# Designs tried in a protein design chat: VH-VL binders against q6zmt9r679to764. Part 6

Target 1, 86 residues: q6zmt9r679to764
Amino acid sequence: DNLLHWLAEELSEENAESLSSTLPLRRSTIQLIKLKNPDDLTEQIHEFLCFWKKSLPTFTDKLRLLARHLRKIGRSDLAEELKFKW

## First folded at step 26 (VH-VL)

Design bb4
Fold by ESMFold2, last read:
Structure bb4 (fold): chain C 86 residues (1-86), chain A 118 residues (1-118), chain B 112 residues (1-112)
Amino acid sequence: as target 1 above (86 residues)
Amino acid sequence: QVQLVQSGGGLVQPGGSLRLSCAASGFTFDDYAMSWVRQAPGKGLEWVSYIRGSGDETHYADSVKGRFTISRDNSKNTVNLQMNSLRAEDTAVYYCAKFDYYEGMDVWGQGTLVTVSS
Amino acid sequence: DVVMTQSPLSLPVTLGQPASISCRSSQSLLHEYGYDYLNWYVQKPGQSPQLLIYWGSNRASGVPDRISGSGSGTDFTLRISRVEAEDVGVYYCMQYLQTPFTFGQGTKLEIK
């Protein structure tokens, strides 16, 4: 939770759009999160990440997978910082 | 582009040991888990083992627990299966597979035959 | 362990006709906040298995539109709308919601 909130604070609106387009989340889930937090980008991103994490089986290396997504959207700096925090 | 090249199969006596190797290329190895699946002659597929990208977590089928060990060397882009205390029922073609956390086992090696016989 | 049951185990099909393979799991494969963790594979003669469908209905890269997956929870179907000679092989469903990962028994598709 705390690590995902930190990450949500570090992402720009452009980063968030890139990330939301690559994360396997249902469109209805994305829409609901945006409606729930219409003016709070950080909270929208935090909820996207929490939902994404909960959608994955326990054997998944979730932090490495998230780092892969961060590198793909051009945030290798955050991918490296995430590595040190886990 | 994505390739898994296997080595290390062969004929071994019951109670013996054998080490299978799988060399990966064409993808960022650490980003993916790896798995082993086997197929006895004329039979279906049986999952054997799984290892996370970091190598910090492993899982095994009950039939091989305590006898087989999966490991990976991310500096060499290899995954290995150490097979000890081999039995006749371990005779199979063994496949390594790239495990994408979303798509599962998406790319498979060519297979290597392990025969356990006197 | 999750038991995967395929039907039929042998499937002779006339070229150009549709084919369907059923897969049933002993427990739901739908993850709480996610997708069904059910894949379909084909093993063509003399080849390694290859991924066809993941998450019950998503085509893997390079898989033609005539091959589709459907179903959710415990009941899944692989459908080939028009069988071609290249479709000959053994088809497996597999669950990867939890370890041990488990396969169905396989369905051998043959041209009659």
Scores: ipSAE 0.637, ipTM 0.904, lowest interface PAE 1.4, mean pLDDT 92
Fold by OpenDDE, look of step 26:
Structure bb4 (fold): chain C 86 residues (1-86), chain A 118 residues (1-118), chain B 112 residues (1-112)
Amino acid sequence: as target 1 above (86 residues)
Amino acid sequence: QVQLVQSGGGLVQPGGSLRLSCAASGFTFDDYAMSWVRQAPGKGLEWVSYIRGSGDETHYADSVKGRFTISRDNSKNTVNLQMNSLRAEDTAVYYCAKFDYYEGMDVWGQGTLVTVSS
Amino acid sequence: DVVMTQSPLSLPVTLGQPASISCRSSQSLLHEYGYDYLNWYVQKPGQSPQLLIYWGSNRASGVPDRISGSGSGTDFTLRISRVEAEDVGVYYCMQYLQTPFTFGQGTKLEIK
């Protein structure tokens, strides 16, 4: 997912931690992602975003939901740009 | 406080039309999908319709497809249900509900009675 | 469509005793990569429905600890450890994994 990869590149480590805490991801999933990419924060973020997206029902407004999460962590700028790129 | 306040409804003859409205407050309206659920007298709950936050996608129960239209005005924090070609079996209390993609319908309106009778 | 089947439909309970309601779905409500998309609602007399449980086992805000949800896949249970007078009402399970969202028939909980 190129869009989610872009987002992953724009998020700081602090943002990533905040974001992951707001997303309903299982601890085990997060741990596996980190183990797979121990030295690549961008790829870690990309993978948990991809997983999160896949974990949602098909009718879900995934864009707006993700934007809401981004605003919650103080990245309204990315939320707006995400909507534009989506 | 999160609140949904409904209006509209009433008595209508078969084949008639009604428009229900639901005004939302206390939350970022366009961040959430909205749904309508109805309950016939003495019966259980039946999902009627769903609309995404952007309004770009809607879903309907088969029982109302082609007759009901859900819409929203995010500038006014309102969701509406246009009901056309009403039938006796559409008689019910209609509820609007805030739909959280994680939690489900976490906030409900007070309900509006729709009676379809000749 | 996913068919939701509740049992029992009528549940008379003595105050202070436990209550249990079963909900069965015609297909698994466990998302391939996520949670069980199953809600429990209660509609108390003269009121609008209110959310009790989401994702099968998570209590909604304000729901007391004595109310719990369990199960996964196709079989779910709502449990009230100690029934109180305020628990009187009709309980519904609902799947929200896919549209159309579908409710169980409802279980009417009454005090004996």
Scores: ipSAE 0.895, ipTM 0.960, lowest interface PAE 0.5, mean pLDDT 96
Fold by OpenDDE, fold request of step 27:
Structure bb4 (fold): chain C 86 residues (1-86), chain A 118 residues (1-118), chain B 112 residues (1-112)
Amino acid sequence: as target 1 above (86 residues)
Amino acid sequence: QVQLVQSGGGLVQPGGSLRLSCAASGFTFDDYAMSWVRQAPGKGLEWVSYIRGSGDETHYADSVKGRFTISRDNSKNTVNLQMNSLRAEDTAVYYCAKFDYYEGMDVWGQGTLVTVSS
Amino acid sequence: DVVMTQSPLSLPVTLGQPASISCRSSQSLLHEYGYDYLNWYVQKPGQSPQLLIYWGSNRASGVPDRISGSGSGTDFTLRISRVEAEDVGVYYCMQYLQTPFTFGQGTKLEIK
């Protein structure tokens, strides 16, 4: 997912931690992702975002939902940019 | 203080039309989808329609498809249900509900009675 | 459409005793890499329905811990450990994995 990969590149490690805490992902999933990509933060973020997106029903407004999460972690700038890129 | 306040409804003859409205407050409206659910007298709950946050996608029960139209105005925090070609079997209390993409229908309106009768 | 089947449809319970309601879906409600998209609602006399459980086992805000949901896939259960007078009402399960969203028939909980 190119859009989610872009987002992953824009998030700091701190943002990533904050974001992952707001997303309904199992801790075990997050840990596995980290273990798989121990030295690649961008890929870690990209992978858990992809996982999150895939876990949602098709009728979900995934863009607005993700934007909501981004605003929650203080990245309203990315929320707006995401909307534009989507 | 999240709440949904409904308006509209009433008595109408078969073939007639009614418009239901639901005003939302206490939450970021466009972050959530909205749904309508109805309950015929003495019966269970039946989902009627769904509209996601952006308003760009809607879903309908087969029983109302082609006759009912759900819409939302995010600038006014309102969701509406336009009901055309009403039938006797559409008689029910109609509820609007806030739809959280994770939790489901976590807040409900007070309901409004729609009676379709000759 | 996903068919939701509840049992029992009538549930008389003595105050203080536990209650259990079953809900079965015609298809698995477990989304790939996700959660079970199953709700429990209660409609108390003269009131609008209210959400009790989401994702099959998570209590909605304000729901007491004596109420719990369990199960996965196609079989779900709502349990009330100690029934109180305020628990009287009709309970519904609902799948929200796919449209149309579909409810069970409802289970009427009454005090004996």
Scores: ipSAE 0.910, ipTM 0.964, lowest interface PAE 0.5, mean pLDDT 96
Fold by ESMFold2, last read:
Structure bb4 (fold): chain C 86 residues (1-86), chain A 118 residues (1-118), chain B 112 residues (1-112)
Amino acid sequence: as target 1 above (86 residues)
Amino acid sequence: QVQLVQSGGGLVQPGGSLRLSCAASGFTFDDYAMSWVRQAPGKGLEWVSYIRGSGDETHYADSVKGRFTISRDNSKNTVNLQMNSLRAEDTAVYYCAKFDYYEGMDVWGQGTLVTVSS
Amino acid sequence: DVVMTQSPLSLPVTLGQPASISCRSSQSLLHEYGYDYLNWYVQKPGQSPQLLIYWGSNRASGVPDRISGSGSGTDFTLRISRVEAEDVGVYYCMQYLQTPFTFGQGTKLEIK
């Protein structure tokens, strides 16, 4: 949770939109999160990442997978920072 | 081009050991888990083992636990299966597979035959 | 362990006709915040297995449109709308929701 909240603080609105288009989350889930936290972008992103994490089996290397997504959206700097926060 | 090239099979007596190797190319190796799956002659597929991209977590089928060890060397882009205390029931073609965390086992090696016989 | 049961185990099909293979799991494969963790593979004669469908219904890259997956939870179906000679092989469903990962028994598809 703490690591995902840190990441949520580092992502811009543009980054979050790019990431949400590549992560396999249902559109209804994304809309619900936005409705729940309409004025708090960081909390929206944090909940978004938490739902994504919960959508994956326990054996999944979720941090490396997230780093792969971050590199894909042009945030290799955050992917490297995530590595130091393993 | 994603490619997995396997080596290390052969004939071994019961109680013996073999080490299978799988060399990966064409993708960022550390980003993916790896898995081994075997197929006994004339039979279906049986999952054997799984290792995360980092190598920090491994899983085994009950039939091989304690006898087989999966490992990876991310500097060499290889995954290995050390098979000890081999039994006749371990006779199979062994496949390594790239494991995409979303798509599962999406690319498979060519297979290598392991025969355990007196 | 999750038991995967396929039917039929042998499937002779006339060229150009549809084919359908069923897969049933002993537990739901639908992760409550995500997808069905069910894949379909084909093993053509003399070849390694090849991914066809992931998450129950998503075609893997390069898989033709005439091959599709459907179903959710415990019941899944692979359909080939028009069987071609290249479709000969053994088809497997596999669950990867939890370890041990488990396969169905396989369905051998042959042209009559």
Scores: ipSAE 0.621, ipTM 0.900, lowest interface PAE 1.5, mean pLDDT 91
Fold by ESMFold2, fold request of step 27:
Structure bb4 (fold): chain C 86 residues (1-86), chain A 118 residues (1-118), chain B 112 residues (1-112)
Amino acid sequence: as target 1 above (86 residues)
Amino acid sequence: QVQLVQSGGGLVQPGGSLRLSCAASGFTFDDYAMSWVRQAPGKGLEWVSYIRGSGDETHYADSVKGRFTISRDNSKNTVNLQMNSLRAEDTAVYYCAKFDYYEGMDVWGQGTLVTVSS
Amino acid sequence: DVVMTQSPLSLPVTLGQPASISCRSSQSLLHEYGYDYLNWYVQKPGQSPQLLIYWGSNRASGVPDRISGSGSGTDFTLRISRVEAEDVGVYYCMQYLQTPFTFGQGTKLEIK
């Protein structure tokens, strides 16, 4: 919960666009989040991450999977921070 | 390339134990879960167990709970299945599989035969 | 447990003709906020299973375009648009929405 909001605050606009394009979320979900929070990029990112987390079965290692995504978008520093938190 | 190489099968009597091993290469082992799936002679596939990348969470089919233990050693890139209190119904080819959290079991080992018979 | 039911269980097909395999689950495999957690596998003679389709319709790497998946919720279909000799094998659907993960009974595809 608070990990995802922390991460949302740490991501740049460019990072967020890269992440939102690679996360397996439905296009309609992405559009709804953007419409609901048009002037709050951090809240958009936080909602993307929350919906992404909810889209995965409970047995999924969501923190490790998120770290993998962060490494792919060039934020290995944040991926390492996540590892210290699990 | 991604590769899973299995070992540890064989013939064992009912009530006995075996340990299966699966050695992984060609991918970042810790990033993926691992599963075991078995196939009894002439039958279909049956999922057996699952372990997350860190090893912090495991799941088992009801038919093996309490008897089988999945574990992994991320320093050696191996996943293991300890099988205790074996029964004739456990006779099968056992496959290890890499479990991608999105794609499921995407790469499988070559299979290891376990025969439980008197 | 989620029960997976395949039809047909035996599928003889003439080379070059299309083939379809149906898979039905006892409950919806569509995750509320995500995709359908349904995979298709093939086990060719003497080989380990190989992933063909994940999330109901996404082709795994190296799977030819003539093999496709469709459907959602509880009803899924694997289609081979033009059967080749290399397609011989047993096809399984599998759900991975929740543990225990469960497979269909298998469909044996043979050239007649």
Scores: ipSAE 0.600, ipTM 0.896, lowest interface PAE 1.6, mean pLDDT 91
Fold by ESMFold2, fold request of step 27:
Structure bb4 (fold): chain C 86 residues (1-86), chain A 118 residues (1-118), chain B 112 residues (1-112)
Amino acid sequence: as target 1 above (86 residues)
Amino acid sequence: QVQLVQSGGGLVQPGGSLRLSCAASGFTFDDYAMSWVRQAPGKGLEWVSYIRGSGDETHYADSVKGRFTISRDNSKNTVNLQMNSLRAEDTAVYYCAKFDYYEGMDVWGQGTLVTVSS
Amino acid sequence: DVVMTQSPLSLPVTLGQPASISCRSSQSLLHEYGYDYLNWYVQKPGQSPQLLIYWGSNRASGVPDRISGSGSGTDFTLRISRVEAEDVGVYYCMQYLQTPFTFGQGTKLEIK
């Protein structure tokens, strides 16, 4: 969770929009997160990432999967930093 | 283009060993898990094993635990299945499959026949 | 282990008619906060299995719209709205919520 909050702090508004569009999250969940945190982009992103993580079975390589998403949105720098911090 | 090319099958006596290989191309190999699935002649599909992209975690069907070992070499883009103490019931076509963490086994190799008989 | 049960096991269908295959799991495949971890595959004669549907209802790339998946939890259905000759094969459901990953027994679709 500390690592996901760090990541949420590092993402721009453009990055966050791209990431939320590619993560398999239900639209109703996304809307609820935004309603709970209307003026706090970092907390919105943090909640997106936490929900995403909880939606996956335990055998999933969540680090590799998240790094893949970060590379797709143009943040390979964060993908490398993520693996270092893991 | 995503491609999985298998090798290493053949005829083996009970108690023997065989090593299956699967060479991957067309995707970032360590972003994905890999899995082996087998199909005995005239029968359905049976999952055999799974290995995470990093190689740090493996899972096996109970029928093969302690006898089969899945491994991967991310520098060579290969996944392998070392099969020891083979039994007649291990006779099957063995498939390797790319395992997408969302979609599951989405791309399969061509299959290789392993025959275990006296 | 999660037991997957398909019905029917043999499915003769007239060309152009719809077909449905049922898959039932011994426990819910709906993950908390998420999706049903249920896939459908087809194995056409002489070929490797091919992914048709993932997460119960999502169509894999290149799969025609006439093939669809529905259901949630423990009950799932694969539907082909208009059967074509190229649909001949054995259809499998598979759960990947937890290891060991398990398949249904297979449903052989054939043209009558």
Scores: ipSAE 0.614, ipTM 0.900, lowest interface PAE 1.5, mean pLDDT 91

